# Designs tried in a protein design chat: VHH binders against q9w197. Part 6

Target 1, 300 residues: q9w197
Amino acid sequence: RLRLQDIPALTQDHCRMRDPAEVERIINEFVIGGPERMQIVSDFDYTITKQRTEDGGAVPSSFGIFNACQSLPENFKAETDKLYHKYRPIEIDPHMPIAEKVQYMIEWWTKSGELTSGFPFDQSEIDQIASKYTHALRDRTHEFFADLQRLGIPTLVFSAGLGNSVVSVLRQANVLHPNVKVVSNFLQFRDGLLDGFQQPMIHTFNKNETVLNETSEYYDLVHTRDHIIVMGDSIGDADMASGVPASSHIMKIGFLFDHVEANMKKYMDTFDIVLVDDQTMDVPRTLLSLIEKQHKLNLE
Short names: E, the ipSAE of ESMFold2; O, the ipSAE of ESMFold2 at other seeds; V2, 0.75 times the mean of E and O plus 0.25 times the DockQ between their complexes.

## First folded at step 1 (VHH)

Design r5 (framework vhh_rezetamig_d1)
Fold by ESMFold2-Fast, scan of step 1:
Structure r5 (fold): chain B 300 residues (1-300), chain A 123 residues (1-123)
Amino acid sequence: as target 1 above (300 residues)
Amino acid sequence: QLQLQESGPGLVKPSETLSLTCTVSGGSISSGSYYWGWIRQPPGKGLEWIGHISYSGSTYYNPSLENRVTISVDTSKNQFSLKLSSVTAADTAVYYCATSIRFGELSPHFDYRGQGTLVTVSS
């Protein structure tokens, strides 16, 4: 039996747990089950990418990379900023029912699609900008994805952002291995012109449902993998693996950077492990190393 | 190891419908694959994307072909198919079926493709 006190990465001050005994229990289940029962579900923006650079500079979101493209119409950024100022307060409103928020998310994406239509665009512009941000991935992300590939663990990158940017960054960072799957919003073209986004729309409130509504294909891929590591930087990310059997063992890792004191209680109630201003993949990698070490012993 | 094999007629008459089937072996079409599609190469020209169907069932077709193309998946037979209507001599090409085990972007990368099948359109 492994004990938390014997795992240095999990005893650091920045690693917070509401229920250490439950974390210890889940880790031992993962170690006993081995890599064949594992799958990863991770957000991209500010989870695979850093929340800050070492110099304190801002890291662009996947849509931020797109908005930096030079061939976009003169007023494109201004018009998208107007939509952001209208809909973002609704998205994060703690009092509005989720069903009502969903209608506003549909409205936001419909209007965003209209703005993202009727002009020529080349994916190579996203690639050029994304090449500047491969260094903005969390420290040891290359090693993390290499660990996952070596262990044969399916990794779902599930983003409500722009998949064109997500795929570009991951590919150029050389971490888009065959076991990595990206579910996100992708640009659509018609007659050489942008034509909004491919369906289905992925937004904050359907990140759990969109994949599960494709249940036959998703289930066949991962149905034997009931040991899940979920990684995210927002409260909504904790639900990305919602809908799996109640008997599943899920480790939810939350990256907390902004307004730490005000958000700590909610994050600790939502995630099993809360990592405060930790711009590394060291904790997820430690979990994988424990699984791999036991697996190698069992093969001898 | 995943393997794809095209099947269908090597000769089609002008104005008729070209029908090709891709059989998947070494893996299930319902697992691990995110795009199932078709590409072709006319004699002396480069590769041309025809279309694909995504894991969600959404279809994406080359705009120049969209009124003539239908792509469908039959998971029970581990197959996917192409129908191209109203063919002309310009549709003469080597046709490849292809799949991706990664979610794509605007132009999905095909990780696995068949060996190709030559289709000649002539009277």
Scores: ipSAE 0.000, ipTM 0.122, lowest interface PAE 17.1, mean pLDDT 82

Design r6 (framework vhh_rezetamig_d1)
Fold by ESMFold2-Fast, scan of step 1:
Structure r6 (fold): chain B 300 residues (1-300), chain A 122 residues (1-122)
Amino acid sequence: as target 1 above (300 residues)
Amino acid sequence: QLQLQESGPGLVKPSETLSLTCTVSGGSISSDSYYWGWIRQPPGKGLEWIGHIYYSGNTYYNPSLENRVTISVDTSKNQFSLKLSSVTAADTAVYYCAKERGYSYGKAFDVRGQGTLVTVSS
């Protein structure tokens, strides 16, 4: 039986846990179950990418990469800003029921799709801009994805952002291995012109595994994998695996950077492990290392 | 590197105007990619977005607060400010300034200040 006190990466000041006994329990379940029962579900923006860079460069979101493209119409930024100002207050409204907010999210993405339609677009512009941000992945992300590939662990990158940008960054960073699946919002083309986004739309309130039940091939790959590591940088990311059976063991890792004192209680209530200003994949990699060590012993 | 810091009185009397300033350091407020905003968290409640400003001076406010809120920007000082008029005990909250992503689909802020508690009391 592993004890948290014997795992140096989990005893550092920047690694916070509301319930260390529960974290220890889940780790031991993962180690017993081995890599065959594992899957990863991760957000992309500011989870796989850093929340800060030391060279002073800004890390754009996946939509930020798209918005920087020169093929976009002159008024594209102004029109998308109008939509943001209309729908953002609704998205974060504490009094409106989620069911009503969902209707406004559908309206927002429908209008965004209309703005993202009727003009030619060179997808290579996304690649050009994304190439500047492969260095903005969390430290040891290459090693983390290599570990996942070696262990055969399916890895879902689940983003409410723009999948074209996500795929571009991951591909150019050489981490888009065959075990990695990206589920996000992707551009749609018809007759050489942009035609909005592919269905289904992924937004803040539907970012969970029920969306994936419509794609049976991925479901068939992961439905036997009831040991899950969830990674995110916002409170909503904790629910990305909410559709799995109650018998599942889920480790929720939250990356907290901005203003730790004010946000700590909410993040500790939401995530099993809260990583404070940790721009590395070291904790997720440590969990994989523990699973791999026991797996190798069992094969001997 | 880029940091935001709130400053202003921690105590405001009912019916008066709450005034806070956010100082931006490690980067320029004159960015065409971001909005500069204010968010608050009343005790025991969730985060409430107040509003934001573009460096050009264009402002957008939460409809529930719009009649009481003014946000302004001073690019020469690298600062932006919040004024909330006619305050009541319901305005007691921790107030945060933030660098806001223009079209965030589930992610709200790149950078946030540490927050400042403002108590509305006599």
Scores: ipSAE 0.000, ipTM 0.138, lowest interface PAE 19.9, mean pLDDT 83

Design r7 (framework vhh_rezetamig_d1)
Fold by ESMFold2-Fast, scan of step 1:
Structure r7 (fold): chain B 300 residues (1-300), chain A 123 residues (1-123)
Amino acid sequence: as target 1 above (300 residues)
Amino acid sequence: QLQLQESGPGLVKPSETLSLTCTVSGGSISSSHYYWGWIRQPPGKGLEWIGHIYYSGTTYYNPSLENRVTISVDTSKNQFSLKLSSVTAADTAVYYCARQSLAVAGTEYFQHRGQGTLVTVSS
């Protein structure tokens, strides 16, 4: 039996747990169950990407990469920036009820779709901009995805951002392996012009694993995998694995950077592990290493 | 409606270049919605992604193959092509051309693919 006190990555001051005994229980169940029962569900923006660079500079979101494209209309960037300044404070508000926040998210995404229509656009511009931000991934993200590929663990990148940018960054970082699936908002075109986003629109508060196409090979692969690591940087990310089998054991890891003191109680109530200003994949990788070590012992 | 058809020699000698062409009908390669790519399946093994191309000419290659692979597009003929240099017996496989959705990774990249063409490397 593994004890938390014997796992250095989980005893650091920036690693917070409301219920350490429950975390220890879930880890031991993951270790006993092995890689075959595992799946990962992760947000992208500020979860796979850093919340800050080493010099304290801002990391663009997946939509931020799109907004940096040269061929966009002159006013596009200004209009999307206005939407961000209006709706982002609502999205992260710790006191506003979720039901009220959802109405504002629908407004935000509707207006964003309207702005993202009626002009030509070339995906290669996203690729050019994204190439500059492969180094903005959390430290040891390449190693994390390599671990997942080696262990055969299906990994869903589930983003309320722009999937065109997400896929571009992951491909160019060489982490978009065959075990990785991206579900996000993708650009739609009609007659050579942008026509908003492909339906359904994904926002922070409607991210549920049930939006996956259940007739896909991915669903067949994961429906028997009842040990899940969920990773996110916002409260809504904690529910990405809702609707899984009753035998499921879920470890929810939350990356907290914004308004730490105001958000700490809510994050600790929502996530099993809260990582405060941790720009690495070290904790998720530690969980995988414990699973792999036991798995190797079982194989000889 | 959309049809992809592989064409090229079914037998290639070791050390030579394997050349395949994919002809697309029922849809335009000059689409901003899709990548166009190549995958292969060696006998008794799983699918291996070779690479893909955007209609603008931007290419992405499997790192294990990148020094031997060239993918090109000819939008005027609605075709794209694969060249794999310095072939060995390990390159014997069924080769598929495919249209790739931006939304997915792995096998689901290539749901809309051709029938496949067997390429045997032997002397």
Scores: ipSAE 0.000, ipTM 0.214, lowest interface PAE 13.5, mean pLDDT 83

Design r8 (framework vhh_rezetamig_d1)
Fold by ESMFold2-Fast, scan of step 1:
Structure r8 (fold): chain B 300 residues (1-300), chain A 123 residues (1-123)
Amino acid sequence: as target 1 above (300 residues)
Amino acid sequence: QLQLQESGPGLVKPSETLSLTCTVSGASISSSRYYWGWIRQPPGKGLEWIGHIHYSGSTYYNPSLENRVTISVDTSKNQFSLKLSSVTAADTAVYYCARVYGSGSYWKPSDYRGQGTLVTVSS
């Protein structure tokens, strides 16, 4: 049986746990179950990408990459910014019921789709901008995805951002391996013109595996994989694996960078492991290493 | 060559209002895409987001601080400022101004920041 005290990556000050005994229990379940029972569900913006860079350069979100494209209409940024001003306060409102917030998120994304329609656009502009940010991925992200590929662990990148940007960054960073699936908001084209986003729209409050109901092939791949690592940087990301059996063992890893003192209690109540200003994949990689080490011993 | 520079008093008495200004150079603050914000780091603790503002005047504040915080923008001077009222020793921190961006669903202060300015609250 593994003990947290014997895992150096989990004993650092920046690695916080409300319930270390529960974390230790889940790790041992993962190790016993092996890679064949594992799946990963991860946010992209500021989870796979860094929350800060060492050189002080900007790390744009997936929509930020799109908004930097030169061929967008002159009023596009002003109009999308008006929507952000209206809907962002609603999204983060602590008093509004989630069901009511969902209706506002549907409005926001519907209006964003209307703005993202009726003009020609070339995906190569996203590719050009995204190419500048492959080194903005968390340190050792390439190694993390290589570990997942080697272990045959299905990896779902689940983003409420723009999937065109997400795919572009991952592809150009050489981490979009066959075991990686991206579920996000993708641009839709009709007769060479933008026609909003492909349905269904992914937003903060519907970001869960139930949106994959229409993808039976993916369900067949993961329905036997009840050991899950969930990674995110926002409270809503913790529910990305909702809809899996109650018997599942889920390790929720939260990356906390800003608002640390005020958010610490909420993050620790929500995530099993809270990583404070940790711009690396070292903790997720450590979990995979422990699983792999036991798996190799079992094959001997 | 975007640069952000904090300025203001390094010492503030308890119960008074802390006032800081951020001067933006190398880029216009009147950008529809970016917000401009304040973050602080108390000695020995992590970063705490205070709030941010769009050049149009739209503001978002940390709920734990919102009753004490006002952020304003002066596009003619390419500056934005923080006022934090009723300060206590707990408000002693290094204060950073920052460029902030959003994806539509998120905002992140993961962009350019100033070098920081230490503010001590002491009598």
Scores: ipSAE 0.000, ipTM 0.111, lowest interface PAE 18.4, mean pLDDT 82

Design r9 (framework vhh_rezetamig_d1)
Fold by ESMFold2-Fast, scan of step 1:
Structure r9 (fold): chain B 300 residues (1-300), chain A 125 residues (1-125)
Amino acid sequence: as target 1 above (300 residues)
Amino acid sequence: QLQLQESGPGLVKPSETLSLTCTVSGGSISSTSYYWGWIRQPPGKGLEWIGHIYYSGSTYYNPSLENRVTISVDTSKNQFSLKLSSVTAADTAVYYCARDQEWLRSGGNYYMDVRGQGTLVTVSS
């Protein structure tokens, strides 16, 4: 039996838990179940990428990488910025019910799609810009993905951002292994011109496995894997695995950086483990290490 | 109707360079919407992505193969080509050329909307 007090990565001051006994229970279930019952579901923006660089600089989101492309029309960046200033305050509004926020997210998405249509686009430009941000992945992300590949653990990168940018960063960082699947918003082309985004729309408030039930390939891969690590940086990310059976064991890891004091209670209520200004994959890697160690002992 | 067709030697000796060409018909390779790439399937194994190229010449390779792979494009012939150096028996596979909108992988599967019929390349002395 593993105890939390004996796991150094989980005893750090920046590693916060509402219910340490429950975390300990889930870890022991994961260890007993082994790699074959595991799957990972992770956000990308500010979860796989850092929330800050070592020098304190900002990390662009997946849409931020796209918006930096020079082949976009002259007015594109101005119009996109106008939408951001209108809808972002609604998205983060703590008082507006989620059902009302969803309507505004659909409106934002529809208008963004209209702006992202009717012109040619050089996809290689996303690759050129993304290549500058492979260093902005959380420390030891390469090792984390290598661990997952070695253990044969299916890894879903589930992003409400732009999948073209997500795929580009992961590929150029050499972490887009065969066990990794990206589900996100992708650019659509028709007759050589941009035609908005592929359906269905993925936004902060609909990131759940209902979207993934349409993908038979992913479902066939993971339907027997009821031990799940969910990783995210926003409250909405905690629901990415909500479509799985009630018998599942889910460890929710939340990365908290902005407005720590104001957000701590909500994050502690939402995630099993809250990592405060932790720009590493050390805690997720520790969980995998414990599973792997026991698995090797069982094979002896 | 877009068609892709692989061509090149079906037998390559160990240590030599494997060279394949893909001919694109029914559409232009000079497209801002697509990458043009190569994937392979060794006998009894899953698909392995080799790399792809944009019509401008920008190339992206599988890290496990990048030291041996060169992909080039010839827009005047509507063709793109693969060279894989220092081949061994492990490089024996069915090789496919493909049009790729986006790089997307899941459990060894790759997002390719159009691909050729495939060509068997055997590495043998």
Scores: ipSAE 0.000, ipTM 0.197, lowest interface PAE 14.4, mean pLDDT 83

Design s1 (framework vhh_surovatamig_d1)
Fold by ESMFold2-Fast, scan of step 1:
Formats: C-alpha cells, sequence, structure tokens
Structure s1 (fold): chain B 300 residues (1-300), chain A 122 residues (1-122)
C-alpha cells in the first residue's frame, strides 16, 4: 500500500535506487511482516561512523583509535601504518580481482597479528580515545539504536575493524543495548601480554564465512527473522547476509561518499538504496518508522 | 571524470634530484588530502607521503624523511614531490593519489593516476 512517492526521505536527490519498484515491494513486505521478522546487519567503520566530519575532515577507523593509544610500543604506529599504506590501496582497488585481493588481506592480517603481540596493553586507553569520537557517529544514530531496542530487533554489528574500539564507542555513546551483538576482530591476551587477535580474522572479503563460527548462538536466535536490513559503505558489505535463504527479503543500503562518479554504477548494481554523502541514519530510521506504524495499528 | 596526471619522472644517478608533478581535474582539489604512492619492480604498493588540504600537515615514510618534500598549489590544482639524495631503492613507478583523509596515521586512496617511472641508476 505504501508508495515511494509518499515517503519523503526516499525521494531526496541523494537517495538513489536502480529499481524503485523493487525497493517499494521490499518495504511493503517488511511492513506486513512486522518487527518480529526483522534483523539488522551493519558494518561499523564509515557506516555507523560518519565518512566525514562537519568540516570535511576524516573520521578515525576502529584501528585508528587503537593506534592512537600511548601504551603501544614506540614504533608500533609506524609499523602498522606501513602495512596500512601497502594493503589498503589494494583492498579498495576496483580493478584487482577479488581472489587476488583475498591473498593480500590474509597477508595483512597475519602481519598485523605479529605486530600486536608480546607487550602489555592497557585497554582503558581505547576508552579514553574512543570517548573523543562518540560525536563521529552518523546523525541520529542514538535514535536509530533506541528504535531497534524498542522494537526488539536483533542488530549485528559486523566489522573487519577492531572490536575493542567498536564496543568502546558504542558503549560510551550509550547505544550498546542488549539486542546489539558485535562480531569483529578482538585483541587476545596471554599471561598479561597481547597475543594477536582472536581467531578467525575478519576482513572485508570473508565477513560472511566467519559468522557461523563466531555467532552460532546469534543465528539460532535470528533464523526465523528473514526480513533483513544490510548497511555498509563498501561493495563487500552487501554480502554480509548472503547465508540466509533465497526466499528472504533483504534491503541493502550503501553509503557512498567519495569516488562517486566512478563507483555509482557498481553501487547501484549492488545496493538497493545508495545514499550519496548522507551522514545521517534518517533512511534506516524511516524504514523502521513505517514498520512500527503498521505494527501499532495491528496491536489495536 | 576524476583525472590525476603525473609527470617529471626519468632516469637519474644516485644522489641526484627529481621533482614530480600531478595535475588534478574533475573534483574540488582543495577539499582533499593528497598522497604519493610508489611501486618498485617486483614489489607491492608503498605509501610515500601525504599532505593535508591546506598544506599544514605532512607525513612521510621513514626511508624518505629528510630527503623528500611534498607540497601542493590549490590555485593550480597541482601536487608535487621534490625528491633529493635519490637512492637505487627509490626506483619505482610513482602515483599521485586522492586521499579521503588522515586520522592517527591511517590513510586510504580512492583514485590514482597512471604513474610516472623514476629510475635511479648509474
Amino acid sequence: as target 1 above (300 residues)
Amino acid sequence: EVQLVESGGGLVQPGGSLRLSCAASGFTFSRYWMSWVRQAPGKGLEWVATIKQDGSEKDYVDSVKGRFTISRDNAKKSLYLQMNSLRAEDTAVYYCARDRGYSYGLYYFDYRGQGTLVTVSS
């Protein structure tokens, strides 16, 4: 019954859709199914956090927060920066085949784990640094998570970043509610010393594979929830929910900020909704609002 | 639409100097961090230097600190890399790269040019 033309948030110039009729169909399925069939799967870096600040500056990644900690060895940042500068251009290269990129991601994470071993670390420093970046969450993120909690919608934050930083930011922003689960790379300690990361390593091209091992209890909880909103800022994020039945209804929302002209066609082919330089949660919140409105009517 | 065109590469003897230039078009150059990235024969990509939108902040890989200087001219939409005291290990294809920003020593690039070859050999 709902038409896209009657939903103001979806008619804005920065809200792009390859197939508006399909988006409209999925929204109506979500509204009919109600909150009890819903789940959210979202990336963290540059999806829950902004892609730019008000002044146009960069937002630190979850690993960037960790690398700012003072108790790290003097050369730690320089060594991890060398790895980032080598592998990040490869990770985001639009012309390199994914199979070749995967080998570089495995190499990157192996070397990162080796660097992140053999010294004591005070995790409270992550909390200190993260406290400065709660303002870097997309506008109305607090309201978005409050909506999800109120509706009882399980929310999986699935990140190839550093889970210790992700959890710290979400907790300090007061959005880490009981319905929110974080699956990411977490620091491992042995005898009071860092010992790399907990296995398996999560990178942009294996998020789907790791979910079964890390969150089997979560999948048991959500296996009846076949209506999914997927949120991400990279092409790889679109596949975070690929393990669900083909009969599921999935709305894929992609946040596109930079490289717009070169990436637009691929993003529109990959995501149902592409949000261009939209540093808000307004579109995801609008979808929840439509679901909630119908749910309230059904309870009457 | 976005174009980055490098120039200034060539053959130079060890201890020599070269100045690389990059002409940018198709975007608001003054709003982006810019970087130089290189790829030596048989090796992977290596970040070399980064510069903030207004030129107030610069960073370099350790092996080029004190030898290379990154600069920009926003009015001319141009990025530069002055390379002094060149070594055989500096032999590489050098790419001009657009950067989304810098935070805690972390950069990432969404556009690269075609590259310019720098060969340091006698």
Scores: ipSAE 0.000, ipTM 0.147, lowest interface PAE 15.8, mean pLDDT 83

Design s10 (framework vhh_surovatamig_d1; at its last look DockQ between E and O 0.01; V2 from the best seeds 0.00; counts 0 for: pae E 20.5 > 2, grease 25.3 > 24.2, SAP .759 > .668, placed apart)
Fold by ESMFold2, look of step 2:
Structure s10 (fold): chain B 300 residues (1-300), chain A 124 residues (1-124)
Amino acid sequence: as target 1 above (300 residues)
Amino acid sequence: EVQLVESGGGLVQPGGSLRLSCAASGFTFSSYWMSWVRQAPGKGLEWVATIRQDGSEIDYVDSVKGRFTISRDNAKKSLYLQMNSLRAEDTAVYYCAKLTMVRGVTPYYYMDVRGQGTLVTVSS
């Protein structure tokens, strides 16, 4: 049985756990089950991409890549910024009822779609901007995705951002392998013009099995894989694997960078492992290595 | 088919307590956010409380905070509302509701199914 003290990546000071014994237990369950029972569910923005570059700078979101395209109408960024400033405080409001928040998230999405309608747009603009940020993926992301492909582990990139940007970055970074599926918000086109976004909408409050249960192809692909690693950078990402069988084991990894002191308690209450200012895939990769190697040793 | 059955209502004096229950069937209960809503005589529907599918996020209308507690048991497919320190203005028919998304021209979330309701009367 593995002990946390013997796993160097998990003993680092920036690697925080509310319940180290539970983390140890889940790791050992993963080892017993092996790669065949594993699946990965990961957010994209600031989870697969870095939260900061080596100089401490920011990385654009998947919508930020789109908003940088030259062919957008003159006031597009200003109008989308107005929507952000109106709705973002509502999204994070600790007192507003969730049912009411959902109505405002639908309103936000609808208005964003209206702004994103009625003009021509070429995917190549997104690809050109995205090419600048393939270096902004977490260190060793290429190796992590290569390992997942080699081990045959289904990997879901589940994003409330803009899927056109997500796919572009992943493809150009050569990590969009056959075992990787992207579920996100995609641009819709009609008669050669943008026509908002494809349905259904993915937002903070439905980024979970509710959306995935409506996509039965995904369920058929992964229903035998009840050992799950969830990776995210926000509290809402913890729900991405909700609704799995009670016998499932889920390891939730949270990447904390912004307002660390103020957010630490919420992250520690939500994620099993909280990584503070970790811009790498080293902890997820360590878990895969343990699962592969120790599972084989236990069988032999 | 989706069914929600509320129970536990009744007549109580101000300051009393009641516990409402909602039995769910016909859908994967553990995958959906659930709410309690109420309708006082001659009034529109009022949202009361909402709970995330895993119980990790709970919200209440301000008028019931500190007095009402929403909970769920996913294994029993049941939703609960513990109501303490009841007031006359809490008199209403209480409904259990499943939240879901409507796809279409403008996507939005709504209460797509609610039960028949259970009457709570707070009166001297």
Scores: ipSAE 0.000, ipTM 0.107, lowest interface PAE 20.5, mean pLDDT 82
Fold by ESMFold2 at other seeds, look of step 2:
Structure s10 (fold): chain B 300 residues (1-300), chain A 124 residues (1-124)
Amino acid sequence: as target 1 above (300 residues)
Amino acid sequence: EVQLVESGGGLVQPGGSLRLSCAASGFTFSSYWMSWVRQAPGKGLEWVATIRQDGSEIDYVDSVKGRFTISRDNAKKSLYLQMNSLRAEDTAVYYCAKLTMVRGVTPYYYMDVRGQGTLVTVSS
């Protein structure tokens, strides 16, 4: 039986846990069950991508990649920036009730769709911009996805961002393996022109079973996999595995970077493991290695 | 726990100099932009200077350009402000601040944490 004190990655100062005994218990359940009971559910923006680079520079969101495309109307960036600056503070507000936030997220997405209509656009522009950011993924992301593929672990990338950008970055980084599925907002086209986004809308606060009902084929792939690692960078990400049986074991990993002191309590109450300013995949990778190695030892 | 401790303030005559220091702990100092901000008596907070984590990009409020120099020593986890040619208008509590960014389409920086400050008084 594994003890947390024997797992160096989990004893680092920036690795916080509200209930270390519960984390230890879940890890041991994962080890007993082995890779064949595992699935991964992860956000993309600032969860697979870095929240900051080593140079201290900004990493664009999946919508930010789209907004950098040259074919966009001259005032497009300015108008989307106005929407961002109005709604982003609401999205990350630590005190506003979720029900109120949802109304603003719907408003934000609707207006973004209206701006993203009525002109030609080619996916290749997103691919060109995205190529600049394949090296802005968390350190050891390539190794993490390679391990997931090797172990046969289904991986859902569940994003409220722009799926066209998400797929482009993952593909160009050579991590979009057959076991990886992307559920996100995708561009809609009508008569060769952009026509907003495909329905239904995905926002931070409906990334849960409600949206996943639209992905029933994925459910068939994972319904026997009741050992789940959830990774996210916002409070809304913690519910991405909602709707699983109560007997399921879920490890929720939260990447905390923004307003650390103000958000620490909420993140600690929401996630099982909170990683403060961690720009790597080292903790998730450690969990995979423990599951593989110790499961084999237990069978012997 | 992030901690920023300012020091080096004091009473100085107009035209004089002071060097402020800020000792940082509880975070990877070399990975963050740092700033000095100040609050004069009866006034709001004013940004003074910002320095990139590697020291390659530096910016100042116009009123201190040519007189103040921000610097950092990542090995010592320390931020500095050399203040020369001090004026009465520079009288303020000076705070060291760790900056972070709001992620997304248009990132911007904000003061994540600041210290308790060090008082600089410039008077005849």
Scores: ipSAE 0.000, ipTM 0.184, lowest interface PAE 15.4, mean pLDDT 84
Fold by ESMFold2-Fast, scan of step 1:
Structure s10 (fold): chain B 300 residues (1-300), chain A 124 residues (1-124)
Amino acid sequence: as target 1 above (300 residues)
Amino acid sequence: EVQLVESGGGLVQPGGSLRLSCAASGFTFSSYWMSWVRQAPGKGLEWVATIRQDGSEIDYVDSVKGRFTISRDNAKKSLYLQMNSLRAEDTAVYYCAKLTMVRGVTPYYYMDVRGQGTLVTVSS
């Protein structure tokens, strides 16, 4: 029954859709299904965090927070930068088959794990640096997580970055409620020393919900929740929910900031809603408000 | 087997105080971050406060800052929440939670809430 033209947040120029009729259809399915059928799957870096600050400055990634820690070995950043310059061109190569790229991603993360081993590390260093970036969350992120908590909607933060940093930022920002789970790469320790990352490694080409074990607590929580909002800032984020049943209704929201004109067609083909230089949670919050409004009417 | 047993709830008037306790067993209490979470009638679980293993770092949800104090006693394997200046909006079942970084074959973070909780009712 809802029409897009009646939803102000979705009629703004920076809110782009390749197929408005499909977006309208999914919204109406969400509203009819209510919060009990909903789940959120969101990237963290440059999705929950801003792509730019008000002054145009850069926001560090979750690994960027880790790399800023002072107790890391003197050449740690130089060695990780060497790996980045070798493997990043392979990761973004448009002509290399995905199966071949996956082998290089495994090699990259294996070597990164080797560099992240054999020295002591205290999580408090990540906490100190992360404390400076709680204000770098997208505008109204606190309200967004409060909406999700109030509605009881399971929220998966699914990141190919560093989960220790992700958890630290979310906790210090007062948004890490029990409905929030973080799936990411976490540091591993052996005999008081860093020992790489906990397995399995999460990278660009395996970041999808099917990596979760069917018998996990998460499956029990979400197997009846076939209405999904997916949020991301990169093309690969659109597949985070790809393993769910074909009967599912998925709204894919993509945050586009960099090289807008060059990337627009690909983002429009990949995401249902493309938000151009929108450093807010206003569109996701609008979807939740529509669901909540109908839910309250049904409880009367 | 991990066990968390909450106590100390009750009926209190607005502006009153209560102290909640959580007795932990079945795991190395001193090695985990601990939290208090609450559930108001008809609402989802809300995080309230978190404390580091050694008590050196503490975070609160904005609505309780300056009113609630989280603390721990690692020797007694106990977590506490001192609640002052209580408001009607603080009415909830309060749970003690262990913060877990890994579960199953896929690494993830979650709050492990498993106790029966303790009911706090703020009413005139």
Scores: ipSAE 0.301, ipTM 0.699, lowest interface PAE 4.2, mean pLDDT 86
ESMFold2 (binder alone), look of step 2: mean pLDDT 85; pTM 0.854

